# Designs tried in a protein design chat: VH-VL binders against Cytochrome c oxidase assembly factor 8 (COA8). Part 177

Target 1, 167 residues: Cytochrome c oxidase assembly factor 8 (COA8), of Homo sapiens (Human) (q96il0)
Amino acid sequence: APERGAERRDTAPSGVSRFCPPRKSCHDWIGPPDKYSNLRPVHFYIPENESPLEQKLRKLRQETQEWNQQFWANQNLTFSKEKEEFIHSRLKTKGLGLRTESGQKATLNAEEMADFYKEFLSKNFQKHMYYNRDWYKRNFAITFFMGKVALERIWNKLKQKQKKRSN
Below, E stands for the ipSAE of ESMFold2; O stands for the ipSAE of OpenDDE; V2 stands for 0.75 times the mean of E and O plus 0.25 times the DockQ between their complexes.

## First folded at step 17 (VH-VL)

Design ji11 (from jh9 with heavy chain A53P; framework fv_ebrasodebart; at its last fold request DockQ between E and O 0.54; V2 from the best seeds 0.62)
Fold by OpenDDE, fold request of step 19:
Structure ji11 (fold): chain C 167 residues (1-167), chain A 124 residues (1-124), chain B 108 residues (1-108)
Amino acid sequence: as target 1 above (167 residues)
Amino acid sequence: QIQLVQSGAEVKKPGASVKVSCKASGYTFTSYGIEWVRQAPGQGLEWMGWISPSEGNTYYAQKLQGRVTMTTDTSTSTAYMELRSLRSDDTAVYYCARDQRYDFHKGYSPFDYWGQGTLVTVSS
Amino acid sequence: QAVLTQPPSVSVSPGQTASITCSGDKLGDKYAYWYQQKPGQSPVLVMYRDSKRPSGIPERFSASNSGNTATLTISGTQAMDEADYYCQAWDSDEDYVVFGGGTKLTVL
C-alpha cells in the first residue's frame, strides 16, 4: 500500500476571532469574517440546562464550523499562492516587469486570468466534490438533530403542562 | 539525463566583457526558461535574470540593467549570458539554471537543474 | 526589494532535527523554495512550493511556510546535510526572484 505521504496541510493559523459575545446573552452570535477563511464564525449559546441532545447538536455544529473554517482557510491560501505564482510566471514569460511604467502592479488580462481560474477549478474539482459531499452529510446530520431537539422541547413543554394541571 | 553544461572559467580585466555559455541537454530546450544566478566568493546567491528560449523574452535584475545581455541559440540548445563593463565586484561563480514553466498539474519549480558554474575573475 | 532573512548559521548534532528559517514580509502568502549548496558545488533544489520535495530528496527534508516565515526542517540530520541552505521566493517589487542570505548548517 503506497504510504500516502501525509500532505502536511499547512494549517492556516486559525485566526480565532477575538470576538467574545456578551456574557448574559442567550443567543448565538455571529463574529466578524475570519481573516483566512472569510467565513463568519458563530458563537454558540450554551443553555444552563442543556440536554444531552442539545449538547450533541451544538458540538456537531461547532465541529462542522471548524471543518469549514479550516477548509476555506487552506483553500484561500492555496488559491492566493497559485494565483500569484501564475501571474509572476506569465509576466516573466512575457518579459514584463512586476510594475508598470506608472508604478502600478502589473496584471494579466482577463483572458489569462480566466485560464487560471479554469485550470485551478479543474485541478481542485475532486477536492471540491469531496467537500460538497461532506458538507451535505454534515448539514443533514445537523438538520436531523435540530429536529430531534425540537421534538424534545415540545415533549418537555407538554410534560410540564400536565404536571401543572394535576396539582 | 537533464544537464546544463557551462563554459570554462574566465579571467578578465576591468572594463572588459565576458560571455558565459550554458548548453542544455536531456530536455526540450524551448519548453523551459533559463535563469542566471551568480555567487561572489563567500557570498549568497544573486539572481541576475531570465530568458525564454522560445520567445526570446528577457528580464534582468535591476542592478545589472544595461550591463547584462542574455541570449539563446535554439539550434544548439545553448544559452548565453554576457556581462559588460566588468568590475572587481563582478568576480563570482555564474550559474545557469533551468526554469520550469508554470504547469497547473506539475506545479512550478524554478531552478530545478543547475549548471556546474563558471568562475569569472575580474582582476587588474 | 523584498528581503528574505535567514540566520547566518545553524548547528546541530547528528540525528537531531535542524530548523532553518527564512523570514520575509508576507512570505506566507507566496510559495517558498529551498536550495542546498555543498562546498564547491552547484545549488540543488530541495524543496519547492513550501512543502513539496523533488524526486531524489530524502524524506527527512520537510518545509513549511506560514505568516512571514518559511522553515526548512531536516529530521535526523546527517553529516552529509552539512551545506549552505538558501530560501527563495518571488519578489513583489522589482526583481522576479529573491534569495535569502543563506544559512550555513553545521553538523557537529
Scores: ipSAE 0.800, ipTM 0.931, lowest interface PAE 0.6, mean pLDDT 91
Fold by ESMFold2, look of step 17:
Structure ji11 (fold): chain C 167 residues (1-167), chain A 124 residues (1-124), chain B 108 residues (1-108)
Amino acid sequence: as target 1 above (167 residues)
Amino acid sequence: QIQLVQSGAEVKKPGASVKVSCKASGYTFTSYGIEWVRQAPGQGLEWMGWISPSEGNTYYAQKLQGRVTMTTDTSTSTAYMELRSLRSDDTAVYYCARDQRYDFHKGYSPFDYWGQGTLVTVSS
Amino acid sequence: QAVLTQPPSVSVSPGQTASITCSGDKLGDKYAYWYQQKPGQSPVLVMYRDSKRPSGIPERFSASNSGNTATLTISGTQAMDEADYYCQAWDSDEDYVVFGGGTKLTVL
């Protein structure tokens, strides 16, 4: 049985990246930040009366989200792995272990870490430049189709009002 | 050409010490670390520790702390590993390997080039 | 402490694809490395940083690492690929390095 107007906004209690929208949700839902990409996923609603143009817009938004989620999940994982390798290599050079005497994970001072952050951004500059270009292309396309959908909906409302007057 | 050439095989009695040498060539010795790994007959690889030639800093596997000493001589581009109080279970092939320090373009590689190995046999 | 588990052996026919696994808790959060060792020889680095191939290693070698498992894949396996294969990762505990137990690849 369908559930009218029901909307669950439950997020996992621990704030984990996984999101489970209600089966009967009638609206897009924004979940908690994904563990890997750190982006909040949108769970898109598929209405029963979705026009072909509305479907194309929704799929374009879904594809863009998947692309964006994958890009940042990969970048964040690479950042974490490279950071760990950098720290380990520098600790080895200093003759230090992976843990402090208190058992906490050893790290480097802020000046040393700044070298890593600067070089990581510099090395990834071209990749981020291509990402920004593709992001703008995708956002332009999405905005264009949003306009087309908006006009379609206005046109359908006008036709419905004209039909009511003539009947 | 990058090469790590190790000293020859040795036979030792329990309780003795052994010192294995590893001469590096074809690269700047002080720019890279030296790792030591051993392999008992028919078994897998076991990490022993490492040394930073330029700083002289070392880190030893906990299993071997107190029995192992790693040193370098930068004038001859040679690393040394000394294992003391030898036991029969120290019988193994001992390898040195080059530790490529973190490079922002190439990344990190703890064992990019290996020596030919040195068999140390500990028998009563 | 981190433990890397490999199957003791893997057998493939010439020309087929060999797959050697390396399992460890959260191994996909670390870079994995792979070494080839032929009888009587020292190990040789064949894959580094999960999926990168050193110069001189044939393109038939590839690797991946995600979740708890890193995998070395050799496509079009040749008789000369018969060797022991070791995975290696960083240990975040007391020691810097942990090796897997090794996998003997046999090409029949």
Scores: ipSAE 0.583, ipTM 0.833, lowest interface PAE 1.4, mean pLDDT 85
ESMFold2 (binder alone), look of step 17: mean pLDDT 90; pTM 0.932
OpenDDE, look of step 17: ipSAE 0.779; ipTM 0.927
ESMFold2, look of step 18: ipSAE 0.518; ipTM 0.782
ESMFold2 (binder alone), look of step 18: mean pLDDT 90; pTM 0.934
OpenDDE, look of step 18: ipSAE 0.768; ipTM 0.921
ESMFold2, fold request of step 19: ipSAE 0.500, 0.462, 0.504; ipTM 0.767, 0.753, 0.769
ESMFold2 (binder alone), fold request of step 19: mean pLDDT 90, 89, 88; pTM 0.926, 0.914, 0.911
OpenDDE, fold request of step 19: ipSAE 0.798, 0.796; ipTM 0.929, 0.928

Design ji14 (from jh9 with heavy chain Y102F S109T; framework fv_ebrasodebart; at its last fold request DockQ between E and O 0.68; V2 from the best seeds 0.00; counts 0 for: pae E 2.1 > 2)
Fold by ESMFold2, look of step 17:
Structure ji14 (fold): chain C 167 residues (1-167), chain A 124 residues (1-124), chain B 108 residues (1-108)
Amino acid sequence: as target 1 above (167 residues)
Amino acid sequence: QIQLVQSGAEVKKPGASVKVSCKASGYTFTSYGIEWVRQAPGQGLEWMGWISASEGNTYYAQKLQGRVTMTTDTSTSTAYMELRSLRSDDTAVYYCARDQRFDFHKGYTPFDYWGQGTLVTVSS
Amino acid sequence: QAVLTQPPSVSVSPGQTASITCSGDKLGDKYAYWYQQKPGQSPVLVMYRDSKRPSGIPERFSASNSGNTATLTISGTQAMDEADYYCQAWDSDEDYVVFGGGTKLTVL
């Protein structure tokens, strides 16, 4: 039985990729697509001199990524489960088996499958609208804090130049 | 009130056949399927197969292929399960259960209502 | 071919939380269902589609399904909850239905 690191699997409601950034990276970097959400996670750099405002920005970006990963992991799993449920129900109604003669999974024709895809999207339309709304709300908040951090950094540089002239 | 009422207990000898009935009431019989499940005394549940009440399409559990036949009579809202070539390990309570038809909003609910069960005893 | 494994028995004190597990290969990729069977009675559906509760089932019943394990949870367990509990899932291979072996819940 392969051993799995509980610490990496316990960091989120749905696991993020087991990709580990280099220990000495000084930049954000992007990992491979997560197998559940199909989204590439960003691994955020934490500098030693991070201000409280910079920490708030990083936390907000991390929370937004976790929220986004969880949403799509859940939606992808639900889609897969409901698709299989639909296929199995229709095959059962026809008195057909779950496997073809060649051993491959039995499926439905394109017209039958299109019926599922249309209804699934219609049923989940409102959920995706709320997701889009919340995504934009989070993006606006992130942009606001990015602006505050930029001003803080400019102010600190100006304060350093004033101190040098006072010497 | 949705009800599934099954035929009475039967005692059979090895090699005989048994036919259990399941009369449905309180719903539109042809809009649902009927599942059959058995339970040996003191044992767990074992799925036997399914039948469409409207078209009579069936699908049987692999271990029972060739020994089981399921039918319906829509005029009496009754499903039937016949098990042939009985042997002692076929002694069990046989249940029918209603199968909710797939709905995009409610999904699929197997075994939402069960009959009272029919004890079939196979002995010499 | 597919196997759903349940513990043969679980004991709980009245008022405590009972947990009944159901293990199967990639079970979290499928919907799981739960049935309660009291002695001499037919099974009754208590949870469907992993975590949904039918009308008439008390709120103290809940369920989850992830990875290889589905779990039925009964909070504030009462003497009337003493029964056999079966999990069920769809099989992707040969038979449409697979039941777990059942778990006898005892309330002492």
Scores: ipSAE 0.555, ipTM 0.816, lowest interface PAE 1.7, mean pLDDT 84
Fold by OpenDDE, fold request of step 19:
Structure ji14 (fold): chain C 167 residues (1-167), chain A 124 residues (1-124), chain B 108 residues (1-108)
Amino acid sequence: as target 1 above (167 residues)
Amino acid sequence: QIQLVQSGAEVKKPGASVKVSCKASGYTFTSYGIEWVRQAPGQGLEWMGWISASEGNTYYAQKLQGRVTMTTDTSTSTAYMELRSLRSDDTAVYYCARDQRFDFHKGYTPFDYWGQGTLVTVSS
Amino acid sequence: QAVLTQPPSVSVSPGQTASITCSGDKLGDKYAYWYQQKPGQSPVLVMYRDSKRPSGIPERFSASNSGNTATLTISGTQAMDEADYYCQAWDSDEDYVVFGGGTKLTVL
């Protein structure tokens, strides 16, 4: 089995959104888009009487969110780096400077950039397939635990109603 | 095996010109470019410029504009760098290096193979 | 002109880990390259695109690039690793290529 060299994922610094939800809120909050991933982080509410199942669900959601943030932050950074390198290489090949005569940043035409996008997507196709697979796996797990939590809540409500009728 | 073989050491007077050659072998010369870098004694690396072996397009470092000319001969797979109006501060080892074109799969390595270097001494 | 800053020298004992840094404005947004130069020899590419190793480079060589700093790491440093190390990146302002000032690695 060829030892798949662990690509040390250059972890983009997790820009933890400094968004703090109001302390008295009993709801999940959505923050602004992260500067690296462009994903909006969710700040999950923690109830005072959180059950073990509710805690497990919350942790799974948090872990999945962090996983998504890291994936897209790294993907966007890689895209930006490769795009810049492509532009530089093409300009250099044409004997053009990085700046136009007017002092503006030199750019490539739409056709050249279309080629870049096509090839970038092709190159990363397998990576995106694995991402999608893992995304579904995680979301199915979350959905499963959501169902368990819902059942637990129903059961607890029924027990409380029975106790009130007996008193 | 990929090799870049440069011309021998040169001694020049101030105001003179020097032309360094770089003969490439072991690869398709026209599929790549040639980079030129110099290193003054005990100093770091300084980029000088680049030439496309296929198109003959050039780009020179701003500091050397007007004094440097890069050329290629595809028939002999040889690159040339000419530096004019030599000064004492032009005393350096001059290197040629292969420039790999941007590849979506392999990446980009602008200096993957280097020549052995050519010492140019400018003395009165 | 973009400037890449390196420490002038780093010293390590044999078997220890050496770390060489390269700092530049927005360097983490670009690919970094590393070259090894032994005395009297031509530079050799040791790392490309932040963390990729060329063929023939030992696994003890690794690199990273984040924020404004690229780092070359040599684990289990050997006497043969004594050399000058240069970082390189694309210049966005004037020239296509910028080199760091170089770091002399000494193995004591």
Scores: ipSAE 0.805, ipTM 0.933, lowest interface PAE 0.6, mean pLDDT 91
ESMFold2 (binder alone), look of step 17: mean pLDDT 89; pTM 0.921
OpenDDE, look of step 17: ipSAE 0.753; ipTM 0.911
ESMFold2, fold request of step 19: ipSAE 0.423, 0.478, 0.369; ipTM 0.751, 0.770, 0.719
ESMFold2 (binder alone), fold request of step 19: mean pLDDT 90, 89, 88; pTM 0.925, 0.918, 0.912
OpenDDE, fold request of step 19: ipSAE 0.803, 0.800; ipTM 0.932, 0.931

Design jz1 (from jh9 with heavy chain Y102S F104S, light chain Y31S; framework fv_ebrasodebart; at its last look DockQ between E and O 0.34; V2 from the best seeds 0.00; counts 0 for: pae E 4.7 > 2)
Fold by OpenDDE, look of step 17:
Structure jz1 (fold): chain C 167 residues (1-167), chain A 124 residues (1-124), chain B 108 residues (1-108)
Amino acid sequence: as target 1 above (167 residues)
Amino acid sequence: QIQLVQSGAEVKKPGASVKVSCKASGYTFTSYGIEWVRQAPGQGLEWMGWISASEGNTYYAQKLQGRVTMTTDTSTSTAYMELRSLRSDDTAVYYCARDQRSDSHKGYSPFDYWGQGTLVTVSS
Amino acid sequence: QAVLTQPPSVSVSPGQTASITCSGDKLGDKSAYWYQQKPGQSPVLVMYRDSKRPSGIPERFSASNSGNTATLTISGTQAMDEADYYCQAWDSDEDYVVFGGGTKLTVL
């Protein structure tokens, strides 16, 4: 009897995309969509002479990305669980099997599923509002630090030009 | 207030049948299902089955298949569970519970309200 | 047959945090439900869909699901929280409801 290899369902590892950019990259890289969140992770470039302000910006971007990944991974999982429960309960109530005669998973019609989506969105509306609020706060902070970093870079370039004119 | 009121305790002989009633009140009976769960003395909860109050569709635990029958009377908002060919190991408290998984599009939690339980003792 | 495994007993001092685990291979893709049962009483739903709390359940009750393990957490445990706790899930493949074996929570 062939040993059915127990397909190790990879426990959802902490969603750090295993995507490694090339070592010689001087720019940010976008990875493939994460399997749980469906968000594309960004691998942030670390310059050799990273300023404290640049480092702070990078960390804030990383933290915000992780926050987004976790939120959507959890939300997608919740959605999937509730959707499956909804389908099962409706099929059960109708006295329908979970599988068709062809062995496929039984599905509900588009109208019934529309009701599920409407209800799901209604129930999660507040959660999504808080997410959007926090998303904007984080992005405003990031944008603010991006502006500071840009100013710092301009100032440093001007100082270097002055020093070259004085020699 | 939502309530499930079950019939009183029963004493039965082996091989007999028992029919437990569960009268629902405080909600639209046909908008929900009824779950049945039993608990043997000092043991955990065991799921017995489910019935839709609207459609009358039933699902029974495999262990009880052929011995259990669940029915509803919509006119009285009452669910019934009949267990046949009783054995000593059927001695338990039997519970009905409301299941929100119904024809209503509201996917809420199952087992949100419980009856007080019915003790069924099977003794020779 | 899907099995939900719970520790048979958990002990906690008043005011401390109690954690009750429920492990099952199906909990990764299904919702967990939790019930409290006091001696001589009917079970009461305390948590639904992994982490949702019914109305009337104290905020000290919380639940989470990580992988194949659901956890019920009671913060600031009180003497009144002494009860048997059951996790529950459904099996979509076999179309049946499964309860855990129950956990007796003792408040010492």
Scores: ipSAE 0.529, ipTM 0.823, lowest interface PAE 1.2, mean pLDDT 89
Fold by ESMFold2, look of step 17:
Structure jz1 (fold): chain C 167 residues (1-167), chain A 124 residues (1-124), chain B 108 residues (1-108)
Amino acid sequence: as target 1 above (167 residues)
Amino acid sequence: QIQLVQSGAEVKKPGASVKVSCKASGYTFTSYGIEWVRQAPGQGLEWMGWISASEGNTYYAQKLQGRVTMTTDTSTSTAYMELRSLRSDDTAVYYCARDQRSDSHKGYSPFDYWGQGTLVTVSS
Amino acid sequence: QAVLTQPPSVSVSPGQTASITCSGDKLGDKSAYWYQQKPGQSPVLVMYRDSKRPSGIPERFSASNSGNTATLTISGTQAMDEADYYCQAWDSDEDYVVFGGGTKLTVL
């Protein structure tokens, strides 16, 4: 498929590879917020001569984005489902119907809802701790491979200069 | 050991009423609600309504509104379901089941323990 | 009234995986529950809140709920799993509880 993002014009002659490594590259672009996760996806550029190390970095970034999008999509759905279950349970306990006399969904007031919000945050504390731990692990790995790619590019530039000097 | 023990089978004529009992044991009766479900012979489950064991608040299925009354007696840990103006299509096994704790914010998992069922036959 | 639709029957061979579906409008936005009922017995809760398993229910029981369909899955099906299975959800239109019509699982 053709690239949809902006492309840099600094194409070197005689086959020097393009690299568009991390998220801040002008060749990646940011999409609108995902309906379910409310996160903006990054659409990663794939250069024509991607090294194995660059491919590993890109896949790690893609996997991390998918993991993050899925986590928040699941959390948002869980929040919505548990909120409605809480409201329905409290209405049932009061002997009230699910709809008002006007036909609109019955609701609870803010004080009643505070119990739900406190419980939801408490229940999800450990899950968010594990999410934060995994987030740091993933970002450390991404930063590590970004450094390796940067060193690879320096090495390739030095190798190309040595060959050019010998010719 | 949690159990719900229901009253015995009954045979009724059309137009009569029936009152099924459900005696709870092995847990704090007033901490949970009681749900009532019926099942006509060879048919599926049909929800009838719910009652709070502590406060006596009820909510009945719309199909049965006006014909059903649910009550509790906390001194005997017993729930009751009365169905009036019986018809032949009220022939069914009537179950009581425990709801989740009424004072819990933790979630909804109804029908975790069921009574043995009470057959009510409505015929001439 | 809104209903939850289940196939009337499902047949599997012993050891194979059984899949019982429950379809309802926007069911994936609700929590789904599953009950097993053997002949002459009361129903037993086997799955709740879409995919959670009560204590005492074997690991071969699992469930999912997405879109308009909840699915109960029994892996390594045994003869003792032969029963009627009912799904249940909240009905936000009229009543708090709606059951599916039931699915008879036969193990041959």
Scores: ipSAE 0.244, ipTM 0.663, lowest interface PAE 4.7, mean pLDDT 82
ESMFold2 (binder alone), look of step 17: mean pLDDT 89; pTM 0.917

Design mi1 (from mh2 with heavy chain G50E; framework fv_ebronucimab; at its last fold request DockQ between E and O 0.53; V2 from the best seeds 0.72)
Fold by ESMFold2, fold request of step 19:
Structure mi1 (fold): chain C 167 residues (1-167), chain A 124 residues (1-124), chain B 111 residues (1-111)
Amino acid sequence: as target 1 above (167 residues)
Amino acid sequence: EVQLVESGGGLVQPGRSLRLSCAASGFTFSSYTMNWVRQAPGKGLEWVSEISSSGSRTSYADSVQGRFTISRDNGKNSLYLQMNSLRAEDTALYFCAKETPFDYLWGTYAFDIWGQGTMVTVSS
Amino acid sequence: QSELTQPRSVSGSPGQSVTISCTGSSSNIGKGYDVHWYQQHPGKAPKLLISGNSNRPSGVPDRFSGSKSGNTASLTISGLQAEDEADYYCQSYDSRLSGYVFGTGTDVTVL
């Protein structure tokens, strides 16, 4: 609802060129939620002088984002399918139709739906445990490589400063 | 048993189209970046294209950009290469290849599983 | 240059050490990208021998080793055996091409 207007975030290039338009961002930025996974994708910026180490980090982050999006898209689909199947099965057991008198989809009360949520969580427990393990392994790797990139950038700034002084 | 099996190769005329398939088994196909690599008869290896695990990111060698389209169907464990506007220089044995998972120490990606290839011959 | 340069062929007697060079440019190996090595027997698919410059995948004999310095990577086969007769390819990434590049290939002959 709010009339907020268009906003953009800028970073100034090191005196070489003017900031590019929104289509060519100089930063990573976060897009709207993906309709299947409900996760917000990161749109990664690729600098012209991206180092091989920076590329490794970016590829790891991109791979992790895709892995995470696929997991939750699949879980959301599975959840929706199993929820409807559970409702359908329970309505048939009660001798009720799939739709109400008004034509809306029939549903179950909160206590009946609690049985579904418990069953779903129990059925998918091991899958979510492996997801959590892999999430932490990926986060450790990302953090490790972020540290390596940070050190590389510090070293390059010191080397660049030394070149300017000696030239 | 991990396998990649290519199919869809054959003899085609220049300017025509052909679609290659690669069936994957024995591993979680949707978890890995996939590649096409080709080898002209008696020649070396040439990278053709790459597709990310979800299919959302693709890249192509300059020699095929705009003519070839890589795609995947993770529900069918299948990788595809649509080849349009074929030229005689596209004649090659086409391999599909799986990238390795991320190496936590070194951060490397190599092609660890390859298919046997499917032959594409472009001639009049 | 847009390809990685390898010698056309190298040869050695059984038990000898053989080294295959892979020379790139400042846009690939010289920029610091990793080098991988593949073995290809006639009529067969390539097989990964070395990843990440020097890492040997499970099942690859320890007589295969890799290294990288500057613009050049090297694959060394210590204790050459008859089964090592094959073509060998290096592979890296090239920032100018925004893609993978393979070496020209080396035919290893066991005398």
Scores: ipSAE 0.689, ipTM 0.883, lowest interface PAE 1.1, mean pLDDT 85
Fold by OpenDDE, fold request of step 19:
Structure mi1 (fold): chain C 167 residues (1-167), chain A 124 residues (1-124), chain B 111 residues (1-111)
Amino acid sequence: as target 1 above (167 residues)
Amino acid sequence: EVQLVESGGGLVQPGRSLRLSCAASGFTFSSYTMNWVRQAPGKGLEWVSEISSSGSRTSYADSVQGRFTISRDNGKNSLYLQMNSLRAEDTALYFCAKETPFDYLWGTYAFDIWGQGTMVTVSS
Amino acid sequence: QSELTQPRSVSGSPGQSVTISCTGSSSNIGKGYDVHWYQQHPGKAPKLLISGNSNRPSGVPDRFSGSKSGNTASLTISGLQAEDEADYYCQSYDSRLSGYVFGTGTDVTVL
């Protein structure tokens, strides 16, 4: 039985965004769109006196961001690969070369490309459903922790005001 | 079965370099933060380094900062630790450890899966 | 000190209850970071016993319990068994080190 070559899942290279926020910034920064995912990364500010709850929130947001970046980078790579394969297959079936007589890259018409998009969406429907489910789960968790952090900050402000009144 | 397998340990002289590897199986490696933890002979556990799921974020203990580099290849389900300028005090059993899935209620981060470790001995 | 302080050793008879303390500082446990506990048998990898101060992972016996108060966390082993003879480590995060910290470890012996 021929050893089915392990399909090298071309994982999108982890594009470390070269965007570095200013060292003295006390704010979150939004970077340019990532070349693979097309998502804009957020560079999170870390306060000097970050609370454990704030750290948990930050970590959750960072992990969720990385999860999104990886998902879309891989989806875009898969899409590009399958699109190219589809085009090549259709051109071959038509007896056409990959290049026109003018040396331009041969393209398919809008109707043929519509068939590709429909097929791609159908094939990836379940994957997108799971992504959406997990996206909501993560964002609800983030919102929940944002609420906790907000309450913690309010409580700390109240305690500081009481201490100032007692002195 | 969920498993981590460390390799690349050995005997090295001070000032030399060594690269450790950790092969992951039985779980979606690319979804988890990974860590290196070491244990000197007859001593306790010491955290060495962390790398996020995508590899975009890394952190190091002060004891190894500037000398060690953590990296990962998610396509190969592999974690690495490049150790440069090795010292006698780096002699330890090195474990790779997987971080727990995010607890959506408590937001806790612990190490739920550990490898068997690979021994690094730095001696003249 | 870059480590959480644990007693060097704790001993008990079978069926007894033993408690291991893990004392930190205002930069780790005292700041409110969670504490995790690990069991390590000789020549084996550490095993997660307690996550997030008091949560037991699946497969960990109910005789293991964790608590935290102030700058001290505690692991209690109720109904001590021979198989519980091991090293135990607490773990937390330290804001000054910007990294994880382990306890000094406690050797638990069953008499």
Scores: ipSAE 0.871, ipTM 0.954, lowest interface PAE 0.5, mean pLDDT 92
ESMFold2, look of step 17: ipSAE 0.678; ipTM 0.877
ESMFold2 (binder alone), look of step 17: mean pLDDT 92; pTM 0.944
OpenDDE, look of step 17: ipSAE 0.846; ipTM 0.944
ESMFold2, look of step 18: ipSAE 0.671; ipTM 0.872
ESMFold2 (binder alone), look of step 18: mean pLDDT 91; pTM 0.942
OpenDDE, look of step 18: ipSAE 0.828; ipTM 0.939
ESMFold2, fold request of step 19: ipSAE 0.670, 0.666; ipTM 0.876, 0.874
ESMFold2 (binder alone), fold request of step 19: mean pLDDT 92, 92, 91; pTM 0.943, 0.945, 0.943
OpenDDE, fold request of step 19: ipSAE 0.870, 0.857; ipTM 0.954, 0.949

